# Designs tried in a protein design chat: VHH binders against Formin-H (forH). Part 21

Target 1, 361 residues: Formin-H (forH), of Dictyostelium discoideum (Social amoeba) (q54n00r34to394)
Amino acid sequence: VSLNEIIDLDREFELLLDKLAIEDPIKRKQMQSLPDISKRTLLEQNKADIYRTVKHKGPIESFADVKSVISSINTKHVPIDIIKTLRIHLNTADRDWIQSFLDNDGVQPILNILKRLERNKNRKRKEHSILQWECTRCIAALMKIKIGMEYIASFPQTTNLMVLCLDTPLIKAKTLVLELLAAIAVTDRGHGAVLTSMIYHKEVKKEITRYFNLVQSLKIEKNAEYLTTCMSFINCIISSPSDLPSRIEIRKAFLNLKILKYIENLRADYNEDKNLLTQLDVFEEELSTDEQLNSQQGTQIGIEDLFSQISSRVTGTPSQQELITLMTHFQRMSSSNLGLGVWTLYNALANQLEDELKIHP
Key: E = the ipSAE of ESMFold2; O = the ipSAE of OpenDDE; V2 = 0.75 times the mean of E and O plus 0.25 times the DockQ between their complexes.

## First folded at step 4 (VHH)

Design n10 (framework vhh_sonelokimab_d1)
Fold by ESMFold2-Fast, scan of step 4:
Structure n10 (fold): chain B 361 residues (1-361), chain A 122 residues (1-122)
Amino acid sequence: as target 1 above (361 residues)
Amino acid sequence: DVQLVESGGGLVQPGGSLRLSCAASGFTFSDYRVGWFRQAPGKEREFIGAISYSGGWTYYAVSEKGRFTISRDNSKNTLYLQMNSLRPEDTAVYYCAASYEGLTYPSAYDYWGQGTLVTVSS
């Protein structure tokens, strides 16, 4: 653990935030203040996107007319080779070409292909899975630049179709989809889109609860790279919000699905897989940290703070003496051997009184 | 308090045009994606179009593309919907909505206006 290693981590994470077009000063500051483990998790899932290099420009003359390119992919039956050529071009095209592609709704034909593949599920056909993979790679290519990431984060129809790809039998496509969704979820504007898309996934796939199929995949799938990416995605969507209540609420869904039992099994089955173990550690350490913070905030909003607020409103008024009398009753109650049940009864009586007096939060 | 106030609705003949406005107050308008929805009697709320926080990208429901144009002016905290070639089936209450995170699903929108009625009839 050298100073150079720490500096390299911070530099790499800064590059990731730039790559994902996170320019909001408050969000950037919050992301940069994440624990080293959380930073490593986000870097791990986005490793390929940071270090992908464009070596040669494609045949620009054949792609000069953006509208003709879009029309060639906006047909009922699109050959796989055309989508592969588009993917290569999207990786090499300049910013102005990509801007024109986005402005002329170039993403919509790709989404239409994914929508048709979902409607015409032929999971046993290799061509179906390959076309789904190539379309996902086109989306990945667009996300490499700030304008593409902002576009995708702005329109949840893209993430809605991406989450439907999670039921694909092609493990590398499923893994890439989770990596891309995690990258989108890291952005302020993309996080909500991803959460909304997981609700859409529940409705379309008839899940009993949101995230059910995702969590079950931790038990079913035996591919270490997939499992690592899946845990990374889960960690990302939980840790992305800067506010504690949002993180607790999102994490609650996973805890209710007994994810901690699956994490324990994964530790046993993959005891030498450093990348997966890191993601499991991140989940448990973030949980522990947030439980401690929640305890501190509960103490901060505790008895002394509540009493201070009451006292400031009542001290110097005729109600002061009545408050002292009421507190004396509570003091006597606290000194008795009556236990929790009596305090619960007093709370029930207070609720009834508040209803009668029409005192509402 | 957050407010979104629609205006510009009314009676128009088939083939006519209308421009709807939505005035936003009580929040930082430029931080929000904003969109238009409509609801015809006896039908569910339908997405029309949305615009990114910068105004750089617009997204339309397939059925409305080409007839309707969404735009925004962040300096005036105002969202616009230009409606051309109006048809009787465009008769609905039109709603302005703002979302920090989502753009096409009603449930993803944080703030809603009260709506403005557009009637297309002869």
Scores: ipSAE 0.000, ipTM 0.151, lowest interface PAE 18.3, mean pLDDT 77

Design p01 (framework vhh_etentamig_d1)
Fold by ESMFold2-Fast, scan of step 4:
Structure p01 (fold): chain B 361 residues (1-361), chain A 120 residues (1-120)
Amino acid sequence: as target 1 above (361 residues)
Amino acid sequence: EVQLLESGGGLVQPGGSLRLSCAASGFTFSSYWMSWVRQAPGKGPEWVSGIYSSGGYTYYADSVKGRFTISRDNSKNTLYLQMNSLRAEDTAVYYCAKDYESGSYGFDYRGQGTLVTVSS
């Protein structure tokens, strides 16, 4: 199954839940956990032209003119109902409409709302959280189609504002933001954007270290769906790079924040939550796999193998005698009572020489 | 109005170096995170590098890390990108981009761009 086919079914089912006014997180999760056949059956039974009905029920009467729609949301004080109406429309609009919306910079007014909410974060009201939620859902609707996902993933600017929403008290908004960031992070272009946005988050929120607030939420939050989504996001940003060094570097940030202790506590507190346990297992299994791969690479470049490679390239050349002289120096050092300091000094000198000669591993 | 004017692009041989500049006006430059974005022929836009408002933190795409250096001079309202060890894959139009704190995110978020061609 292609990602577009998965997004299409989830998009239509999410719209059905919205139409049925199912806002209870438990009930919504139960319905989203239904088999695909059941979801398709419910969609068939409730198949209605939601696009047509939205045009008559919402504060935006017509979506025929994309520029007019963008103008209606590009004001300093946008009513929540207008954003809700836009969100419903984005879930049902055809590709050509969405392309026109993106081409006419329709995302910018949504980002402007999120910026204003961040500037007023100390004046936390229910209206602020609801508006963050609705704006985030508009971004989610755009990301359910390939052109929207590619647009959002192209620049860290959008993800920068999305990560600032993680400071909201509304758990469903935090959960959705992490779901969207995880989806972006698994794309080639989006991974860099998300990593950059988490560093931006550290700077703006004045975190002690990168990911501090995210990891602390694993201790503070008592919502299983949020915790599962948070672990999924962490797993996505760590496992997305194909190269081992990148995965090790990203994972080190979380290990230094004692995430393994929080995982242990989550296993105890949520011992029957299969979805959460799966994400905890993924983190630990990926860690073990990468440690094994790192050990194998270290063993492959062990001292005997490394010397064998050097020797095979240098033996029979004029450099052979210089290599023997270098090895003789190292033999004397290995018998020295000066310990680690002498080896460290040689490495520092080698690094400086390599820099001057423009030799980089 | 916000204006971003890039310069410094040109033709270079593989392994060569170029320094790009971006002259910014129409906004408080020292208050915004700035980025370099590139678009190669037949590809979508790719974020290359970012720098925080103070210049204290710099970030790079994996494809350019270790080769490119972003910097800024807030007194001159100028953003720079030092590009070393250039490869054919670095061939693109390079755009100076302002963080969306008060700007447009779409097409108007960047300047006119400067073309970098890496060819033998």
Scores: ipSAE 0.000, ipTM 0.211, lowest interface PAE 16.1, mean pLDDT 77

Design p02 (from p01 with G50A Y52S S53G G56D Y100L E101Y S102E Y105T G106Y; framework vhh_etentamig_d1; at its last look DockQ between E and O 0.07; V2 from the best seeds 0.00; counts 0 for: pae O 14.9 > 2, grease 26.5 > 24.2, off the site)
Fold by ESMFold2-Fast, scan of step 4:
Structure p02 (fold): chain B 361 residues (1-361), chain A 120 residues (1-120)
Amino acid sequence: as target 1 above (361 residues)
Amino acid sequence: EVQLLESGGGLVQPGGSLRLSCAASGFTFSSYWMSWVRQAPGKGPEWVSAISGSGDYTYYADSVKGRFTISRDNSKNTLYLQMNSLRAEDTAVYYCAKDLYEGSTYFDYRGQGTLVTVSS
């Protein structure tokens, strides 16, 4: 069987799934995982429908020229069917075609569609959700290939627009976005991009704090697969860093949003859902492990820990402004080339003042 | 031999309700996803809904979401589709399908279908 025959089979089978309107990600994955002989049998049974679809769409032949494909999707009014056809092609295209697509800014038209949808989000909700879904699936197709994953992880513009899809009413699209973001977050380069994108999400959606809408979805959404994927995403962004301070910092944002209370509620509501319970267990077990590690390291008080203690005691008191002034002096000193000697001098003066306050008659 | 037998179709007025049933035999029903697929006159097949073997996960086509409910009774080897707020565009032959898991073809295990006509 030649590679071209395999590519043709997968392409035609994707067209069949579209013709049958099979859009459920799990159902599609099951159907795509079928042996080639089963796919060929289904195609033969639906041969007229597949060829009718190919004939009516016609744009598959234009995929021989990458620049022409990019031009066809880089318009103000891109038909949904063209994006669907692109998504099918991206799932079957070889590495060289995908590399050329990335090199010629092929992702940018997809991002432009997502930007336009966000700008016009209150107008045509059904059309918006379907187009967001198809654009997200194009990104998913690119991420199946190492070069596509690396591209998406390297350019925060992509993840920034993906996170905007998290407020879509279409649960399958929201679930897919979180699944893709989790896959990006476990890579070294992608972790930073995802964290930055969640800040962007906060700004655009006017959240009180980062992750607010994400954590609220654990209370609002009643779809077990979504809840499992959401918890998996949260676990991925917290646990991806190998260093303890980074994990503690990221987790603190979720703890401040009362995620432990939502986890308690989810355990009660989904007491037999093994997949969800596993993700809830992962969150709590990693929290416990990191707390134990943090308490073992508690003998070595770091600068951040000391400042956090001082800040918590002083913020909101009359001493707050004096602390800001002191920190400003230290910032200026740290910017100088004066070195260790100046810090030791300040310590000597502080010791003298403390001694005077303790023993002053 | 896998057998699927659909029933419950008929003539109903717009806004009405119907419940379809599919009696399954020849396989371990509780171990497989089950789906409903419909084919309207002059149109290709359209996937409508799917349910996991346990019944814990359900999925719906956007055209029926909020109106149709898929369910199953594993003790009776029976799949159901509760169809509410029926519209003229829901007129189709409805088919019960064993999922395409493990190399079974969708159409090899599809039943003979039941006709639903929504008309006034």
Scores: ipSAE 0.000, ipTM 0.105, lowest interface PAE 22.1, mean pLDDT 76
Fold by ESMFold2, look of step 5:
Structure p02 (fold): chain B 361 residues (1-361), chain A 120 residues (1-120)
Amino acid sequence: as target 1 above (361 residues)
Amino acid sequence: EVQLLESGGGLVQPGGSLRLSCAASGFTFSSYWMSWVRQAPGKGPEWVSAISGSGDYTYYADSVKGRFTISRDNSKNTLYLQMNSLRAEDTAVYYCAKDLYEGSTYFDYRGQGTLVTVSS
């Protein structure tokens, strides 16, 4: 093969992508990375119009007719192959088709399927989990382009129905849902929607507190990709607000659920998994950074809040007994007639110790 | 690595029958649309038939409707084409083709193909 033949192939393939109106940069990059044999095959298929013939012959007779596609999924029972076909088309459709799909309320039937699956008799069937998986993948396909992401992040009910899928036994579906929720949470409007949806999850699933099932999953699930994604999601919702009080308040919910104990266990169980360890480090480093910033603001924290923060970090660790011993000393001194002088001395000794640790860490 | 291995071709009389097979490996077979594409001597490729991942939806070119039947066995990772009432114009190399990406609807064929010759 000559260099001219290689250059001509890349040029012809770029023209094909333009002809098909493939605008998604990620999908375009994926197709441009195909082997030369695959690119030649696709060019030949385009000349023979093979792709259009197959695309128009499905149970949905024309994917060009957005209303026909929407009506095929807006039924009481949707076969799994119809949802798989829709997912495939959403990943390959041009921008004008996607815009029309959104404008004709095409997302609502997908959400209605998820809603009906939650209402079904509480039985975990494989086919129901696969439907949840494929519906979530349809949402993911829409979120890959800007107009789809903007629509999904602002669309009512989307995050509410997505969080209810977190209880599926299909680990791949759980993982994808968390990834999509994190992507929504970094947007201006999406962050609040995700937090509100976690309240909705608590209400519908009768959790004892918000995030309870999410944090428990860090112990229950044994899939490293899931655990990494779950910690990444938690880090994302904590870190997205620019203001310190909001970050502290969100993090408090996880600290009250003893997430630091789960993190220590994960470090022990997955000590060779760099991706997971990175997310565990991010949580603890962001905690430390925000604690330092909070002390610099000179904000007076109530005694109960401060003790709760310390207790959440220490309970369940070897340091717990040492903290109890220290608090017992403080309790005995609280009945002392020496008053402020004793507390001033304790503070002076603590400051001296901290100064020594800066020199000799 | 995706592999598609076609077999079952040969010489057959007009009106006869053949069953083509395609053994697939290197991908999740049940997740992809599959198709048959043929290339007659001196001509460009022609789409013949396609089948959905589950096997529930099938499509045929007008030239083969009613004579050819596409099927798949997802437990054996195998695609089939039952060809009945064969005609001279069915003479071609037949290729098994895989959908390139989940949702792409762009078919890729990489095998050697299997030759079908229909001659009196």
Scores: ipSAE 0.005, ipTM 0.337, lowest interface PAE 10.2, mean pLDDT 80
Fold by OpenDDE, look of step 5:
Structure p02 (fold): chain B 361 residues (1-361), chain A 120 residues (1-120)
Amino acid sequence: as target 1 above (361 residues)
Amino acid sequence: EVQLLESGGGLVQPGGSLRLSCAASGFTFSSYWMSWVRQAPGKGPEWVSAISGSGDYTYYADSVKGRFTISRDNSKNTLYLQMNSLRAEDTAVYYCAKDLYEGSTYFDYRGQGTLVTVSS
């Protein structure tokens, strides 16, 4: 986007959603909650691929020859300035150039750089972080165009390497990666890719469970932008599937990681941060919605699973003690007919409470 | 409505200093990265500096590193750019932009800009 243009991002994005015929209110809301960079990416992808070709001054003398450019970055040691120059060019290159770049496997050298960086134990070098950042930005630039997005989303290695960049100490890079992943996740084919990559992340990083580090970052990180983006990403991957069971399963993983506890803490600590609170609200609202839907569909959930779900939701929250108290009551109940009567009364009360809450939310 | 208003530009001699300000309104200022970008006559826009919402993270273009300092006062919804050791090549219209990261080509809002002229 040119500095000469002022874009009302939200308005423009709404128009895009209309154009894309996204009618599902839940999906629409989820997309509206995307990070701004993701929105912009999607907007750019749907714009006429009219890019102004700008001659760049730098280590790369000419960008006319795509092969030459690719060759210049397809080395064991790539100067950061070359990658920076490439980034700049990718942001201004026309569709044909990008297509040619993709066709000539131009993405692979970038990925190779990321791979090498990942292998190098000394990630603590500022230079490496910057290089990783620039590579990520190159990927971001490619994703501005639909063909690039499609390529990135369809190339399994790309999203895998992207998720590995989440451990960078550079908060802006983490944020960007999450934004990009969120953008990918809301595409038709990208959701699966992102989920798969998160599994890959688990394996490579030796996480206890999928999304562990991500959820832990909600506890550890203090950057509001990052936290907001993190929650946005989580919301995206949970809400992207159209089928309820998939959403429930994905969400369950996060619930099991005690995300609600962290959400509670974030609400307390960032009570004035509208963006973050919005994402937190989205999470809770979608949870509630899906719970309601699930209850209506009469899905037979095993009692153990049901308990696990309830436990995961309540543990670490102010309601934990209340649940314990309730469970203690249940524990004391007789298995006799009298006990059955008591259970019946509990159910009656629960139903009454639910009805009351519907009337008086 | 998001509004950004830059101020503080003017004529300065080489080696001089200026402090730019950007007053922001219409959004949760502290929740967004902010950037300064500049456009010299006949040249394309150039990213100059960015600062995180919290102010904890700042980044600079190589061309201004060590000379410029970006800061913000979230209580005042104001972004600042302290420019020291100004050079002729720093002559440009400076814009504040609602931006999410360093060197981004994406922005959703910017102001009208303030002109900085460095001349002997």
Scores: ipSAE 0.000, ipTM 0.224, lowest interface PAE 14.9, mean pLDDT 82
ESMFold2 (binder alone), look of step 5: mean pLDDT 82; pTM 0.841

Design p03 (from p01 with S31R G50T Y52S E101S S102E S104L Y105T G106Y; framework vhh_etentamig_d1)
Fold by ESMFold2-Fast, scan of step 4:
Structure p03 (fold): chain B 361 residues (1-361), chain A 120 residues (1-120)
Amino acid sequence: as target 1 above (361 residues)
Amino acid sequence: EVQLLESGGGLVQPGGSLRLSCAASGFTFSRYWMSWVRQAPGKGPEWVSTISSSGGYTYYADSVKGRFTISRDNSKNTLYLQMNSLRAEDTAVYYCAKDYSEGLTYFDYRGQGTLVTVSS
């Protein structure tokens, strides 16, 4: 069946859950996981209570005035109830209304709210978190419609402000943001937008490198659902590109942040959590597979080329003599019967020193 | 096979301009952040500029900010660097690189480079 028909069903069912005041996340998730036949049955039983306008005669008469709705949210002090009402309306509105909303820059006021919250992040933290949550849910509602998803994937301004919500103390809000970003990242246009947004996050949050706060959350957060979603997002952005070099480059950022050490710790702390363990397995198995493929393709530079680069950079500098000394140590090691073990030990020590000096961000 | 081919370098007078190009192949160019990195004679590599996959975000080294402009054409798989108000200190081999990072040592793939000489 058509994707538009599926999107319409999911939209209508969300409205039913809102009408029935089902706010328990677990109960809502259970109901959302029902088969399409069950959802249609429940919708039919409650048909009279589902959103319908009596003005199905023309654009102005059939819809709330789009510009009036946008004006009501385009103020410096938007009550949270107005954003909640907007979220419900975005889930109920027909495709033509949503198109008009997008065409009249209806997303921009939502983004302006998120931007103001970031500027004032040290003020009234609880109220800020709830408003971030409601704004994120408005974006989620738009993403359930193909035109909304395409709009969000095409304009990195939206994902840029979504990533700022990743540092919120409200676990459900940052979990939802990661779920939405993962959905965007699996699209061709959206993958680039998400990568761009993570650099924007680095700039705004003054991270040492991109993904720093995200990877640190794997150590800090103790919510298994969040951790699973975070690993799933990481796996999505790494594995979405079909080409090996793309995956290696994206994964490099996470490897440089010592994600493998955090994965080891998560396995120890959550040894019975099958969903989390699956995402940890996916990361390590894809890494292993890609490393094997990369070694077979010979994309690495050879010893001679690598030394030529080092030599050209060091010759004529105070470090030249130290390089000669290091090479002399390596020459002696190469003559030893200790073999691979000695080189492995030196590499482990070098990795520790480079971590301390932050040479590989 | 990832291939990056730089062009557009040459001899130019101080205060002059040059436009560098980088033709990319062997990967999905539109999905990658791209950078320009330079290496002056007898010096280590210096990061110059980075552009996001969409072209919506650009970053510059302080030494070139306001003088250089990075851009890309995803339909042609080509990266550009417009260099204005060139100085003697801009003399270097300029490399196209696939990924955001500061310094050539972090790039797994780089091109052959194009030489820019700023001299009277």
Scores: ipSAE 0.000, ipTM 0.097, lowest interface PAE 22.0, mean pLDDT 75

Design p04 (from p01 with W33Y Y52W Y57S S102G G103S S104L Y105S G106Y; framework vhh_etentamig_d1)
Fold by ESMFold2-Fast, scan of step 4:
Structure p04 (fold): chain B 361 residues (1-361), chain A 120 residues (1-120)
Amino acid sequence: as target 1 above (361 residues)
Amino acid sequence: EVQLLESGGGLVQPGGSLRLSCAASGFTFSSYYMSWVRQAPGKGPEWVSGIWSSGGSTYYADSVKGRFTISRDNSKNTLYLQMNSLRAEDTAVYYCAKDYEGSLSYFDYRGQGTLVTVSS
């Protein structure tokens, strides 16, 4: 458990004790000495009430003026307590307040904080992680209401900055980010935004291919809740499109990154984790179903037919010589004893180039 | 040097049974998802069944579900397909396939195949 997680839990629990009107210092101390699991259980049972219980205003003086709230968070150095206060308010504010917040570009200061944290990632690491966590929670609060979800899904700059948080050392923060991205990806408008944001993530983090760091985390991370959420996110991205070609194309990127091998390792290491096993089963079942559908629909075009289609489009154009050169490379590889590994390397490179081209058509 | 050698095909009466085998070499068999794919005369390839590396999860095409059973023996590097209640429409060349990670052609390697003929 991290210090930041302990501080967050203790703060939320104090709000619960205030809501329950527990003012006796002895009883309050006894309740504060409960195990973390007991505190979390009590918080979950009272979750709706906690979001409405704000007995004291934070550093923001008043929420009556939306523009004043936005200006208080639109500063060069935003105190963490101001963002925490905003987060609590966003969870309790009415629809009209939230609409005004969105209309007056209230999300932009939050995005500016995330942008500055990415620029200064090597400094004040504890403050950095806490700010990322609180900003992510503000976005989560906005997404609980339809207008907020629609706003976030409509503007890819929001999801672009959310994906940068996936590199945080704070496991609960990257788990929340993946949960939110999965919720966005399930929507038609949001799916495209999330796919575009993963390309942005690749560019900023200098990944060799899209999803590389995400898939690598399945090998590196040992947190079952994170692994379950990560697999759920991957499944949402792949399964959201209703059309078979889109699902095959998206899944191709993950298969190229050895996800099937990692799934097998996860199945062995977490054999009693029902939630994780369910997400692993979903990936494998969807793959199997789409393989069957692909075979039944005659999408198994032979090499000769595929080449005839390419050749007819390229012959007589300036690209003809480049195609001949590319085919000459393949001819040499086909006579090589190096075998399958070289063909898979070509396919991995082609997938990387296709990912780049799709963002810049 | 991936090699897949299918065997066990032959002529069988409708309602009969056959057990196909695939001997794998040149790769770590126990680490790969394996499939059976068939191709009937004049038709394209049809995925029949798949099994995960551990043998824990198995999948079947609707056309064979309840009749065919896929299994594997990782100690022998061998894949099996138990075919029961065979029908004339099951007549095809059956291929052992190592599933390809990230290819639109879902099978990166197929063996030479074994012919199964179901007729009276």
Scores: ipSAE 0.000, ipTM 0.089, lowest interface PAE 23.7, mean pLDDT 77

Design p05 (from p01 with G50V Y52S S53G G56D Y57S K98R Y100S E101Y S102E S104Y Y105T G106P; framework vhh_etentamig_d1)
Fold by ESMFold2-Fast, scan of step 4:
Formats: structure tokens, sequence, C-alpha cells
Structure p05 (fold): chain B 361 residues (1-361), chain A 120 residues (1-120)
């Protein structure tokens, strides 16, 4: 019997917040605003962490010796079955075993496999892609517990190799990579690591700008689950910073790549896909919210302070007389039956001129 | 082909007991953590209990701790839930679920469910 939407993700996540005694309405709202992928990762992380608080034997006894396991995967050619077996064991091993695995650099052999696959792309593409998939699932298994997530978030070499897997033809591997990167991006250390890894991706893949290939995939890929995950990842990296300037800066990179046109096309092509439409809505709603917040913060700057800055910069220049003339026009308008509409019209004209002159508002 | 088939549900009075069974096939049963999940009428799904592949580790929701016992028989590919001191609040459809290693939710397969009704 296959999974048929039995678990409501939002409801299950609510239960996790209850179990963790997160009762502060602000903190709950913040955590509930996390992308679905991040919620799934946190649910599995909490589940695995709780279940591993007491020592137990995993289903695979051959993996009891950590150092033997690490040596078996630290070879030039690693059989796929060994990596599959490791993945199953990582999902069931106790905390002591996982801690020992991390302490003995058990992640490095997995990264070495991914590095070799990237350096020497094999003509047997199916086996190559399956090995990338199984290695990524091992990383996913480690991320299900706090110590593994902290390890991965702290060392950018892992996310650097993960982003290189985004060019794999195996759609489920691409999807998983983006899910894991989104989960990493919502952590304090992980956000910076993911942004740095996208720069690394640009350099290795020779992209004209950061995120170019990622944004192009929204046009090229036809898989709804992948598109939903891709949008979720983009939303994560934009919204993770608590400060408005950082969110605006990151979002500008995507806006400059014409992401809004791709979102428009995705709405038309996937008009009944609830999950995808939700992620498209999140992007546009957060853009609108930040634009409103930016306008409010701009309005908080006093007229006297703003004028002082302008005056300081133009006094003694040829622009001084033009500024005086412009202020005289505004003084006359303020003395008349001038309504909001006329000031709004002036602002619209100024915006048009600034766009023509390539002046950033 | 993975299959999970629940049985043992029924009508029981408050304070009574029921034992649910889940027959698993199509996968290496002993390699998977298994859970019981329930859904009460008009409510969302609630995780009830989980057991490790070996059976050595078990965990329970606070609402059922001390009253329910999860167990498994790997030789028979069967998962069990012993429910004691049943309350009206335990009325739900109970599902057997296999832990997911990559799924959208924590579970990648579930059964059809078995109805448990606790009433006079």
Amino acid sequence: as target 1 above (361 residues)
Amino acid sequence: EVQLLESGGGLVQPGGSLRLSCAASGFTFSSYWMSWVRQAPGKGPEWVSVISGSGDSTYYADSVKGRFTISRDNSKNTLYLQMNSLRAEDTAVYYCARDSYEGYTPFDYRGQGTLVTVSS
C-alpha cells in the first residue's frame, strides 16, 4: 500500500511544536512559516534524535565497527550496495555510533565519492546517478539528528559538493539535494554556507550570475515536485535572514533573472497543483510584505534629516540652484489645495526618470 | 510490492482492551522502524507509537503512555499494538505505517486502517 497523503504535514508539525513545548505565539508563527521541506527535515530530525537517546542495535550488525565501515567506503571504487547498506544503518544507528562516525571523518569518504563522480563523469550515467542519489540519502540520514545537521551546516565542503549534483539527470536526486539545502539554509550557520556554495556552483559551472541555472530549471523542468522544491529552496534562502536589507539583496538576484516571468508561466501550466501554487504565493507575498516594510522604514526617516543629507551633498555644486528651484516648486504646491494624487503623480514621474537614467531608488 | 494490513479493531467500552495487528509483506520487515498512527473523526492524524527494527526501542505519545504497548514479531512480519484502559478519546481509525527514508511525510507506506470505537 503506497503512501496516500495520510499525514497532514502542517498538522504533524503542529504536534512537533506542542511536543517541544513551543507555546510562544511569535515563535510558533515563525516556525510555521518554514517551507514544507524544512518542516519535514525537522520532523525527521526530532524523531530520529528522540529514538536514538537510548542505545540500540541497528538492523545491520556488520556496521557495528565505525572505523571498519569508514575504511570500506574510503576506496577508489565503492559498490552501490555498500552505500545502500550504510544509508539504512545511518537511519537506525544510535547517537553514540553516529557521533563516532562523525568524529572519525565518516562524512569525508561520501564527499570523496561525490567529488570523483563530478571529476570523471562516466558514460554509464544510470549507475553514476544512482550512486549520487544513495550518497545524498546518506547525507539526508545524518541530517535527521542534530549532531549531523550541525556538522553539515558547519562545513561548506558538504554543501559545495551537494550543489554540483544539481546537474544530475535523475530528477529525484536533484529534488532531494534542494530539500536538504533548504533545511540547511534555515539554520544560522547553514544559510551562509549555502550562499557560499551557490557562488562555488557559479564558478565551477561558469554561470554568468549566481542562481542562473537554478532559475532556468524553473522553465526547463516539467516535474511538479521538483518545481515545488526548487521554489521552496529559493524562498528559504531569501527569507532566512531576519534583517530586511539582506532579504532585499538576495531577492534582487532572482528578480534580475526574471523569476517573476517564470512564476507567471508556472501558474498557467500548473493551475491545479496546490503545493506548487503555495510556494509561488509565498514568494510573491514575502516580496509584497518586504516592499511594504521597506516603504514604512523609508517613511520613518524624517523630512529634515533627508533634506540635510541632500543639502550637504549639493551645497557648493552647480546642482544647488536646481535644488532651490525644485524646493520652490514644492513650497508652492504645499501652499495650494494640493491633494495626495498630485504628489503621487510627481513620484510616478520621478520613478520613470530614475529608470531611464538607471538610478537605483 | 509493499503491503500493510491492519486488523483487530472494533467496538469496546471505556476501560476495555483491544490488540491491533498489522501484517506486513513485500519488504525486509526487520530493517524498518514501524509506527502506529491514528485519526479521530473530524481531526488530523496523530502519531501514537514507534518501534525500532529490532524491537529494542519503543516510544509513545504522551496521551497513550502507560496504557498502550507496541511490539513486533519479525519472524511473522507482524506489528502489534496492545491498547489497555481505553477512553472515548481513543476512538479513531488506526493505521500501521512504515518509516520513510525519503518520503514527503515520515511514512512512505500505510495500511487501510482499522476502526476502534470506544463507547457505551
Scores: ipSAE 0.000, ipTM 0.113, lowest interface PAE 17.7, mean pLDDT 77

